# Ledger of designs, part 5: miniprotein binders against F-BAR domain only protein 1 (FCHO1)

Target 1, 248 residues: F-BAR domain only protein 1 (FCHO1), of Homo sapiens (Human) (o14526r1to248)
Amino acid sequence: MSYFGEHFWGEKNHGFEVLYHSVKQGPISTKELADFIRERATIEETYSKAMAKLSKLASNGTPMGTFAPLWEVFRVSSDKLALCHLELTRKLQDLIKDVLRYGEEQLKTHKKCKEEVVSTLDAVQVLSGVSQLLPKSRENYLNRCMDQERLRRESTSQKEMDKAETKTKKAAESLRRSVEKYNSARADFEQKMLDSALRFQAMEETHLRHMKALLGSYAHSVEDTHVQIGQVHEEFKQNIENVSVEML

## First folded at step 11 (miniprotein)

Design L5 (from L0 with M41F)
Fold by ESMFold2-Fast, scan of step 11:
Structure L5 (fold): chain B 248 residues (1-248), chain A 101 residues (1-101)
Amino acid sequence: as target 1 above (248 residues)
Amino acid sequence: SPDKITELKNLIRKLEDILNQLREILRQAKEGDPEELLRAFERLLDAFEKIAELMEQIIDAALQTGDEDAIMKALDALFQAIRALERLMDALERLLEKLEG
């Protein structure tokens, strides 16, 4: 953004606020991830509880009979499936804990960010103040020059001419000091804006890396559970085969 | 295996002991200054981790047995543990909101 652009200070402040607002969305996405995983964990718990109840119900009808050994195998397998889904519930809840711990870490980073935002806004106020003084100082100098020239043409006294010259020299020095203050304030503001932009970028990149890692953990937990379910199923098939026909 | 069933029962007992302490742990998570809230957050995380670790051990032991009664007892204890983890997560979220505020 150019310093001499229309509505310069409003545009600079708005741009800074937009960048900072984007960074504030990070913790919101962290909470949204936690909420998603929590709902997903509830699905797994619901499945686990339903399977455990189904297993108990299945056993109640036929305690005596030739089919009883197969019911026991079926029930044990069903309960182990309940365990697999409960293990996924546990892993997902543990992942939520990690998400919440990351959220706490984000708060520390955002607190430091907020302090730097205050510093940058202070630089904006300093630059704004100096920017208002510069045109006034320039106008005063030009008015003194015009007054001095008018007095020269009107053939005034030497004492009045000397006084006008002194006022013009003082106005020139004031203008020079106003320009120096402006240049200093602008440089400070530009540096702080650049520092803030780089920090905001680093925070967004760091957040994306953390979110990717958390999603990776989610994927790994789901994959582990699928493998475990497969093992329970294979054991179930083997246990069926082990029931002797002579017992039936 | 009788030894594996005994191991499973011992793990369930350890879980039950921590669950019995849960009300006191949650009660100790008081309102306070940011440093007190951070310490309370860490204490709740520690309780969460201990419960989750015992649950993993119980599930592993239960999957290695063919004893129906042992598996059912494990499931009952594990469902109680899931409820405890949910309560701890609710407390952690409340503390995090206060730290954000």
Scores: ipSAE 0.560, ipTM 0.855, lowest interface PAE 2.0, mean pLDDT 83

Design L6 (from L0 with L96Y)
Fold by ESMFold2-Fast, scan of step 11:
Structure L6 (fold): chain B 248 residues (1-248), chain A 101 residues (1-101)
Amino acid sequence: as target 1 above (248 residues)
Amino acid sequence: SPDKITELKNLIRKLEDILNQLREILRQAKEGDPEELLRAMERLLDAFEKIAELMEQIIDAALQTGDEDAIMKALDALFQAIRALERLMDALERLYEKLEG
């Protein structure tokens, strides 16, 4: 029955569709990473602006006032913290550019992949068509054989026997061609499905490698900024200590 | 030192110069044939890189000085530069879409 053949190949195609769906999630995750980094950069810029504003609100004192040197140290340190967070904002903008560049390359790879998927789907259609024809060719051949046997038992004319033999030979040839087409179509389908599975695996592995590298860049940018903030804080402590308390 | 403050002021001036050119750079990133769009993309990427490099140099110089006025002026210019980077990124995304289309 053709129904069971179609159902079997439908299950194989479902597996293909599941793998291809997974691959299509790649560009979505790249877009989500870019969006995350954009929001993270906004947080850093917001902190920077708030610190700069806070610094401007600090007591002005006069340069000749008792506490003026401490307020100057405090304001300078606050502004330098704003600079550190702004440097991270700059680095994150650079990273977003890298993520978007990768996303565009990914889309080109996916477009090529879609074109190759069409070839695989064409092989599926060919196999489905040949699979439906094979049982019909088999049944026709068997019917011709049975007719020839019936005519033999009825002791018919040589002309009728020759006709039956010719029909049986033609049905046998048709069946042979149908079997060859089925075997060829099945081999092509199996090879293309295997190639697709290996390609999808390679694409997922490449995507994971790229995402790891981008996250590594993010981690390094954050780490560098933490180091810079630490240096600003140490400078702040030293500048406080260096303010003289002796007036005579 | 006064020399370091002068260096910082010169870097800020260079940044302001490219920021003043930003409107024209963005305007030139118009629809055209693929070759024209690729040249526009190259100009946007060059602008991004130059702004980012000047920002890094300005931040480094500002971190090495104790002059409040110089640091505040640097921060004001740097905030404008961040907005410029965002505008350049938006323009680059639009060009990518046109090139894929």
Scores: ipSAE 0.631, ipTM 0.879, lowest interface PAE 1.5, mean pLDDT 84

Design L7 (from L0 with L38E L96F)
Fold by ESMFold2-Fast, scan of step 11:
Structure L7 (fold): chain B 248 residues (1-248), chain A 101 residues (1-101)
Amino acid sequence: as target 1 above (248 residues)
Amino acid sequence: SPDKITELKNLIRKLEDILNQLREILRQAKEGDPEELERAMERLLDAFEKIAELMEQIIDAALQTGDEDAIMKALDALFQAIRALERLMDALERLFEKLEG
C-alpha cells in the first residue's frame, strides 16, 4: 500500500516521535531548574557576605561618641540582613537536593519508558511486514481461483482438476492466516500506540506537577525570607527610636 | 539575652563538630561497591540535614539577640556551613553518577 503505508504510518510515527521527544526533554528541564536555583543561591550568599563585610567596615568611631549607639544598631541590623539571606541560601541548597532526588527518580522512570518504546517500535515492524505479505497472499489466491475456473471451462482431466482444487484450498488457507496475522498485528500496534501516547501524556503531566511543586517551594522560601527581612527592618526602626536624644 | 548568647555558642560548637567530621564523611563517599556507595549517600544526606538544621537554629538564635560579637561569630560559622552544604551536594551528584554505572 503506497498511499496508506507511506503516508499513514509516517504520520502516526511522527506523532509518536514528537511526544517521545517532549518526554525525553523532561530530565533536561529538571537539571536546568537545579542550575537556576544554584545560581540564585550564589546571589543570596554573595549578598550575605557583602553585608557582613560592610558591617565589619562600618566605623566604630569614638566608642563614647553620640553616634556610637546608632552605628551599633546599624551594624546589628546589617548582620541580621546577612543572616536572612544566608537562611535563603540554606533553603535553596535544600531545594536543590530535592530537585536532584526527583531527577534521579525521573531517570529510572525514563529507563522503563525506553523499554516500552522498543516494544511499540517492534509492533510497527511486525505490522509493516504482515501488511506487505497480505496483498501477495490475496493475489496468489485469486490466481489459483482463475486457474481452477479456466481448467473447468476447458473440460480437463479429473486428476488435473483435483490438483487445482487442492492448490486453491491451500491458497485460501494461507490467505485466511495472513488476514488473521494482519488483524492481530494491527490491533497490537494500535493498542501499543495508544498505551504509549497515554503514558507520554501522563509522564508530561506528572513532570509539570513536580516542576510546579518545586517552583512553589522556591516561591515559599523567597516569601518567608522577605517576611523575615521585614521583621529585621521593623526591629531596626524600633532600636533607632530607643536611642535617647535627651542629655541633661 | 545571656541565655540566647549561650544557646548560640552551644549551637556553633555542634556545627563545628560536624564540620570537623565532614572530611571523613566525604572520603567514605568516594570508595566502595554499590551497597557501600548507597550507604555513603545516606550518610551524605544525613550530614546535609544535620548541618542545615543547625544552621536554621543558629540563624533563629542570632536573630533574637542584639549582641554584635555573637551575631558575627554566628555568621562566620554559617559561611563555613554553606561551603559544607556545597561540598556535600557535589559529592551527592558524583554518587548518583556512580550508582547509574
Scores: ipSAE 0.642, ipTM 0.885, lowest interface PAE 1.5, mean pLDDT 84

Design L9 (from L0 with L38Y M41A)
Fold by ESMFold2-Fast, scan of step 11:
Structure L9 (fold): chain B 248 residues (1-248), chain A 101 residues (1-101)
Amino acid sequence: as target 1 above (248 residues)
Amino acid sequence: SPDKITELKNLIRKLEDILNQLREILRQAKEGDPEELYRAAERLLDAFEKIAELMEQIIDAALQTGDEDAIMKALDALFQAIRALERLMDALERLLEKLEG
């Protein structure tokens, strides 16, 4: 392995599987976020409907009398609060659509990951085939070297020495080619594994960035609603103050 | 299928067993006496062959599962096997140097 490969995956040699399982949690968390926002939207919708019902109670108050202007103040305030919460419900429903759209894109990305996994298996299959040949080539080369050394010590004929030299040279060339094939197949596999690991890391970082952005949108929508509710409350207080107590 | 996943898990365990024995084989290759160097070389070659055979079996089993999680676990095991083959090749080269010198 490269410096990066050894340092990045660490001593346990299980980094690739761990990274992949982390990536698989992404779509699960996306679905969980959608479910959470859906429940939150239901709360807002329920509040809006309840406030609208309460507004009708204020509207049914005594139409003539000294208290009638205060019923109008309650009606206006209740209607405006119902609208604030209804607007938040709609914003959250739109956000759910954004979350689900992101989830669909995650599924497409994961399908491409599965295709790349198959490609990596093809690379390993090539490496496996070459790996079976390498020890045999090395053993043959070692045996030829030993034979040549033995013949040198035994002061064998020139014909036998030439024959042994030729066999050793052919074994060396065969070993060299086997090593080149192994190194090439290994490099291809290692590159595919490294590319996959880097892509999984990028996917995790991209997922976290997207989730943060979606949560930011959630927070912004809630904050906007709180500001509007505060404005409705201030208007309510001002409207109370503006009701005259003088019977002229 | 569940049967194919079980087969894959069994093959990965066999690979892990060989990898666990690797440290002792590599230690013997480094520090053995002259008579043990030849036996160490034979053990390294045997380990290499067994790892290569298991890799082929793991690849075949993984492809037959069609299960993404099983395939990813197989790839992790295959990566460990490749690292082990590199260590075995390094050890074989060291033994060749000792036997030639």
Scores: ipSAE 0.012, ipTM 0.444, lowest interface PAE 8.0, mean pLDDT 77

Design S1 (from S0 with M34L)
Fold by ESMFold2-Fast, scan of step 11:
Structure S1 (fold): chain B 248 residues (1-248), chain A 90 residues (1-90)
Amino acid sequence: as target 1 above (248 residues)
Amino acid sequence: SPDKITELKNLIRKLEDILNQLREILRKGDPEALERLLDAFEKIAELMEQIIDAALQTGDEDAIMKALDALFQAIRALERLMDALERLLG
């Protein structure tokens, strides 16, 4: 196992794969928010329909009865409560639309992110490959040097000496190229890892800000509805007081 | 007030017209419908807000009940639009 593999593929590491997995949870949370708001809107619509139906029972009251003016006040108030809950349903539907639009924008950002992740993983593989080849290249060079030195002491054949020198020079050039490839691959790897980490952090922060804003809109819509309900209730109390109890 | 009741009735009529247009758009199943669906959603939502505001300002039982009936149809339309939008956005 390479050093990099232990750092990034192991459990509970703050490595590349762990950070990327966190980023990929973003679109999932956006969909879950949309689903939650959709169910919440259904609750409000259901309440509104139930209140409107209940109001119809009061609407069927006797118009000539002594209680008739109070039934009218009750019907109007009940229907206005239904209206308040329908207004919340409408606002929640608007919010779902905003969540879905954000989700679409997020998908585009994630496609670009995936392309850069592929590039970063390619750099990881390149570095891993050259890291494995470098010790072998170094060992080969050292073996050629030792062979050339042994032949220099034990042989006077010029042809054999020339052959050994050529092999050593080729091994030296191969080692030099391997070192250059390693240095280049490591620089590329380090730069891409840094770029990916900064991108992942920016994406997570941007997502959190968007989610906070969407939840803020949700909270504001609910609060607005509570205020409207309070106003309907105050009107209801005032309308009750306005009904005369005097017999003509 | 009579003016507010008249305003409410006019808004309900405009909403009914848009709901009729939406039924045709949904029936045809146009692949280029995204722009039209988004436009219909915005128009329906805006008219619903105006109708609710006007209905809350009146004490006329018949006007309020007619508004509720129209608004329940509008909510169903928004739900259908949202379903269509989600499928198109994938």
Scores: ipSAE 0.590, ipTM 0.873, lowest interface PAE 1.7, mean pLDDT 84

Design S2 (from S0 with M34F L89E)
Fold by ESMFold2-Fast, scan of step 11:
Structure S2 (fold): chain B 248 residues (1-248), chain A 90 residues (1-90)
Amino acid sequence: as target 1 above (248 residues)
Amino acid sequence: SPDKITELKNLIRKLEDILNQLREILRKGDPEAFERLLDAFEKIAELMEQIIDAALQTGDEDAIMKALDALFQAIRALERLMDALERLEG
């Protein structure tokens, strides 16, 4: 086989390995997303617990009786802020469930992909084997042809010439079969490489679409919480204004 | 309103009932419990949403504080459920 052919096939195999490595990173990124969301949920829960504790420390004692309505408003607003952050914690837990469910589906797809990768690698081995045999078969045929030509020039017996002709014909048939096996193995290898490349592309595109959708859900949950916090704050301001300063 | 306080109390009671049922399911360690654990997760998450919504609509300090206490217990339950569900999948 030519130097160019060997170099070309080596580059295709390297490209396959690089693409497959990228595909295998998909499930890792899914797990990393779940881990990130878990830590983010813990931050929200921690904030919520701290606010609830702070609210419980607010005083309604006798010396502060005049300010009791304001302490009530402050405490209620603080508790509602804790509720908003706890709602985000809940939504993030739901999102983690969705991420893990996608991860499980992704692993099933990857198991099927592994089986097809094994088939492709088997085709690489077959092509490698027949590629090594083809030059030897060609060399044998050429040697038989040279031997026949030498015997013709030496004016050897008809029996010896007939024997050389038979060996040359057998070598030609062997070479023809070797070429056929090479062409078949090459076609199978090329088809499986193409199928693998298209599958890897589809898997990467599907993964990116799923990750984008999950991040979109994350963004929406955070946005909803910010809106809800804003509403709680406006209610707080209004409740302060509604406290009467006139003494009966 | 008084109606919202009553609604909150009823939702908290439902949540406490589910949390008690979950405690028994987790105590038994049944490997066939996947569907029951998933159902518990959904019911807890839905009740939490309803409790939070009702609590945000009231001005009753005592009711809101009781809701928060129950909700913190529910978050612990969701975390335990996620851990159990992951183990049953693997």
Scores: ipSAE 0.517, ipTM 0.853, lowest interface PAE 2.1, mean pLDDT 85

Design S3 (from S0 with M34E L89Y)
Fold by ESMFold2-Fast, scan of step 11:
Structure S3 (fold): chain B 248 residues (1-248), chain A 90 residues (1-90)
Amino acid sequence: as target 1 above (248 residues)
Amino acid sequence: SPDKITELKNLIRKLEDILNQLREILRKGDPEAEERLLDAFEKIAELMEQIIDAALQTGDEDAIMKALDALFQAIRALERLMDALERLYG
């Protein structure tokens, strides 16, 4: 996909600014992801603490009654649920560290982009300067040609003709040199702009891939917890069935 | 600084105005345009230098990017202007 490059080379060249603005949103979304996971971790920690409190209520049930074995079943399941959610909290905290580490890598990449922007600005300055030289070099060359033609018509001496020819050749060389400088400066500027557009596209694609991977890790952590919760619930049902009817 | 950003934005607006004038001159093919084309060439070159200087002084990345976009448009205009002058002289 090179759609950023295609947009940038359009007649209305707002593309470069638009591409750069999009890239600049990357670090913001990374920070927002870290904030989201942090809030999610707080929810899990809160759930864990609340379940631990429920476990204490079950533990304080009538210890010598026929119903005592069922209070134990509630206590065991409550404790295990608290542990499941505490483990998820830990996994989410580890993921936040990964998100923040990626954010630091983004900042380094963005610093390199800033340096390239300055380099492109320098290339424009060179191109501007060389552009001013072309009309002056052309005017000088044309003046030398007109002088040589005038001397030819006036049947001037060979010595004067030789001098005029030398001046014209020097002016032609200066003009050629100015044209080459302009072509080089233009090519450098165009190349730097193209490189920047392609880099912006690559940065956005890389960012999306990293964010998808981080979300994948989040999803796997949540899935693992759901599996554990399902196992705790299945054990809960089995423990209920295992309580003897003779005791209840 | 905010003052430097304002200065840069003002210079960019002046450049955009001249570029719009050039597009009309080039579109109409005015045979009396030689003096206006030469004047526009010099004004664009002067504004480009001022915009570059202002952009470098701001240190503001967004302002620099906006300046680069305007400068790129100016380069395209100068190329078309040089072509027009070449046709007039040759």
Scores: ipSAE 0.000, ipTM 0.340, lowest interface PAE 15.2, mean pLDDT 76

Design S5 (from S0 with M34A E86L)
Fold by ESMFold2-Fast, scan of step 11:
Structure S5 (fold): chain B 248 residues (1-248), chain A 90 residues (1-90)
Amino acid sequence: as target 1 above (248 residues)
Amino acid sequence: SPDKITELKNLIRKLEDILNQLREILRKGDPEAAERLLDAFEKIAELMEQIIDAALQTGDEDAIMKALDALFQAIRALERLMDALLRLLG
């Protein structure tokens, strides 16, 4: 890779901007996940409330009625189904808390990231500045060399020649310092760009890992609820079977 | 069965106590309340789990209905806590 190419510098800056933009989308996706789970929890709560209400409206006939034991079984099962969906609501609400806690930690990480972005941009400005000095210092040195050669051809006095040599040596020293400043600024820029790229990649990977874990918790909560619903349903079937049809 | 009903009633009372504490915290509008809000959320969620487990183990219709009523109040409390906490991402 050529460190002096326009393409290299443009590509580095564009890559930095693209990666930083992606990183900044992290907290937005975290909030969107929390919002989604919140709406999902509301669906479960609504189902639970509706089932509880339906159960309450079911026949509350006389204890002597032949069908009364079946209504009791039906109401108990319906209420337990409401409980299962309420348990999912609770688990989802608890998961939202975990998402929000992660969001808070993410904001702290992003604050530190923003500080380092400023540092990286400062390095870009320093490199740009010293980069302008190098060609000017080189041109000055070449001009002093040409002036010294011109004076030599014109058979100038020894004192005039000594003066020109001193100016050329000073210009050479200035050029050497400009090269050192440029090399130092370039190294600092390259190191900070690499550090930033690695940090952005690590932040994205960490965010994806956290999001996967949160979705895993969501999936597990849904699965647990389905298992509980299955158990309630099996109990319901058994309780129906236990109701006697004997009339003697 | 009577022991299970008594356990449910005890859990419901503990939940009601925490809900009352939460109302006080939310009413005061304390900026440093975030940590206490998160703690309240966790305690409410844990009690809800215990109440649901106890209610699922009983066949007493009245006990189950009382548990559901308390649990619906708890869900509303968690929703209010969530409203407060979601603003922290902003």
Scores: ipSAE 0.285, ipTM 0.731, lowest interface PAE 3.8, mean pLDDT 82

Design X4 (from X0 with E72L)
Fold by ESMFold2-Fast, scan of step 11:
Structure X4 (fold): chain B 248 residues (1-248), chain A 101 residues (1-101)
Amino acid sequence: as target 1 above (248 residues)
Amino acid sequence: SPERIERLKELITELKNLIRKLERILNQAREGDPEELLKAFEKIAELMEQIIDAALQVLEAARQTGDEDAILKAMDAIMKALDALFQAIRALERLMDKLEG
């Protein structure tokens, strides 16, 4: 337990407060990720709308003359590019919903952790109660030892000596039980604190894994869009080549 | 409430002060002669009672705040109090062993 506690905490003086404070920052980072993706989605939506307007400009360009078929090529390409960015906007909006859903699950987990903290406070009260009994048990035992030693120095009957010895042994047994209860309660409390620290570290690790997965989804959506943009560009080149230069 | 949080901080400060007083006496008692150690015994017992009472007040105040940061600081303070009480108990046991012998 002591080996694991020192290794797990990294530094011996990491307190329960420090570990739990770090855990509480998880939901904040989740919200910040959602905010970032939302702004990124707005950029894509803005691009899509601008390209759609540019496409209308190509459509309303001079429809007469030799260049007219190439304006159509620009219009088609611009429309398809606008759609690529609009689809990315939608994918990012869906990802924001996933991030926010995860955030809601984090808050539920944190609520349960708070309930565990309250339970640990209750355990502290039990330990404090047990420790309060020890001074009285010690005083009684000490007084019995002193009485027995006094009787030993005085010439007293064997019956009186036996009675004093019995009282001292009973007081010692009572004190030993109180010490055992305190040691047991302290060990239970320390185990609960260690379990909480381990739970907090596991929560941080789980959070990092979830955040990495969400970033992976973000990267995948962007990559898919880049592939589609590449396809639109290839079609654009082919459509240019397909425009006839025959004027007959 | 902010008033409850401030009162909790005051109680935590009081608890920490009592813990420091106990630690000083435990250090002095370790180095003293038998007569001085017996006088220290009574002071250790008195401080233990005061620390237990102060810790229980911190515990109750923490329950009533509902504030996570305040509760965590209270828990750290209570843990330190329990550590100090354990050291005091061990010191008293060593002293009593000498009297038994």
Scores: ipSAE 0.014, ipTM 0.385, lowest interface PAE 7.1, mean pLDDT 75

Design X8 (from X0 with E72Y M75A)
Fold by ESMFold2-Fast, scan of step 11:
Structure X8 (fold): chain B 248 residues (1-248), chain A 101 residues (1-101)
Amino acid sequence: as target 1 above (248 residues)
Amino acid sequence: SPERIERLKELITELKNLIRKLERILNQAREGDPEELLKAFEKIAELMEQIIDAALQVLEAARQTGDEDAIYKAADAIMKALDALFQAIRALERLMDKLEG
C-alpha cells in the first residue's frame, strides 16, 4: 500500500512500467485459464463417450444365461461412470463461462485505467510547460538584481534606482508565481502517478485473488466428481456380491 | 484499417526513440558550470514536451484503430513514457538544486 508506493518510487527505475506490464498480462492469463479448462473438459467428455460405448459392449450379445446378471452390473456401473464424467464436463463448461465473464469485467477495468492515463498525461503536459519557463524567470530575476547592484555602485539618480528596484520586485514576483505553478503541477502529476501505481497493485492483487477462486472452483468440481466415482465403485462391488451363485 | 495500424506503429516507434534519447541524457553526470547545468535542464524539458506530444498522438491514433492488440501496444508505450517523464522531473529538481547552490 503506502509503504509499497513509497518503495516503488524510491528504489526502482521504471517501476511504474514494470507494474503496468504485470497488470497487462492479467487478461492474457484469464484467457489461458479458459483455454486450459476447455481442454480439460474435452478430456472428460471423451472419457464419458468412451465409457458409454464400452457399456454397450456389456449389453450386447449373450444377454441370456448364467452370466447375464454380471454383465448387467458392468453395464450399470459403466453408465454411471460415464455420467459422472459428463457431469464434470458440464461443471467445467459452466466454469469456463465464469472465467470469460470475469475476463469481460477485467477489460472494463482496464478501459477505465486507459481513461485515467489521459488525465495523467494532461498533468505532466502542464508541468512540462511550466518547467520550460522556470530557468528564464530565474535568469531574469538574477539579471535585475545585478543591474540594481551596478546602479548602486555608480552615481545614478533616485529615479533610476527606484525604477531598478521596481523591475527587481516585479521579476521576483514573476519567479515566485512560476515556482508556485511548478510545485503545484509537480504535486498533481506525482499524485496521479502514485494513484495509478497503487491502482495497478490493487488490480494485480484482485486478479490473483479472483484466479485463485476460479482454481478453487475447478479443484472442488474435480474433487466432487472423484467422490461420486468412489460411490459408483462401492455400488459396483456391492452389486457383484448380490449376484446369486445358487442354481436350481 | 491497415493504414491506421501502420501509422500507429510509426508513432509508437517515434515515442520509443524519444524515450531512449531522454534516458541517455538522464544517465549522464550532471556536473558542470551553471551554463552547462542550465543547458541540461533545457534539453530535458524540451524532450519531455516532445515525449508528451508523441504520447498524445499515440493515444489518439490508437483510439482510431479500434484494434485491441494495437491498443494494448499503444498503452505499453504510453506507460513507458509516463515512467520516463517521472524520472525526468526528478532530474530537473536535482539540476535546479545544483543551480541554486
Scores: ipSAE 0.025, ipTM 0.437, lowest interface PAE 6.0, mean pLDDT 78

Design m1 (from h3 with E16L)
Fold by ESMFold2-Fast, scan of step 11:
Structure m1 (fold): chain B 248 residues (1-248), chain A 80 residues (1-80)
Amino acid sequence: as target 1 above (248 residues)
Amino acid sequence: SPDKITELKNLIRKLLDILNQAREGDPEELLDAFEKIAELMEQIIDAALQTGDEDAIMKALDALFQAIRALEELMDKLEG
């Protein structure tokens, strides 16, 4: 075995680390979504308060003035517009609650994922260690065999021959155990890498589905508000038309 | 209609009562308080949108602004 075995396993480990890095960005994006919606809700609340304040400033119109009925229509419409934007603020706060709940569940899933990542990295290290030791164990066995063969050709004592045979048998047993450990470590590594890759993919897909659903709720809330605003403006136009211009 | 104005005023009273109670609630009660406030706000907004009574709408807005702040405070406590 040359350099290629180690290079190939290094590429798989690098791929694992890249995928895990992507997975770890999930909770960050969840928090960023909550922060965005919170700021968006503040904009709606600010608009609502500013519109209500503007409506109150219009209250200085005289009750007996010719224009007074139109000021009333204008104030009512302005206050209803403030209500529409406040309703969106409320809906966005509900959505923030949903995002934060999802974030809590996501953190629990990520804690379990981290434990499994540690297990997978341990398997990588075990395989690496066994992969490096296997060639040395094989070389030792071959050296013991060559030494035993050399002693068979020389005039040596029975005690020395017995020692060489014992060393060769021990080296053979060590090599057999090293092969068994390699096969076990490789199987464990391959299974854990596959399981991790599938889990990372599933986590990313699940996260994307959750984020899409949350954005869908955001879009629906905004759309509902636009519909209500349209209704308020239609009412405003009708109320203007209902104010009589003709005097007795 | 007069009945709808009365309904709106009753909803506002219920909201203000819950707001007085919610801010001192235990963590176990925070989520329930959030839900009750949000539901009353929706009902108040719907009722206010159906009336043409300026005074009733203004009182609803004042109560609803207090409710928004209360929801924000409750969310801060839930986040811990």
Scores: ipSAE 0.526, ipTM 0.862, lowest interface PAE 1.9, mean pLDDT 85

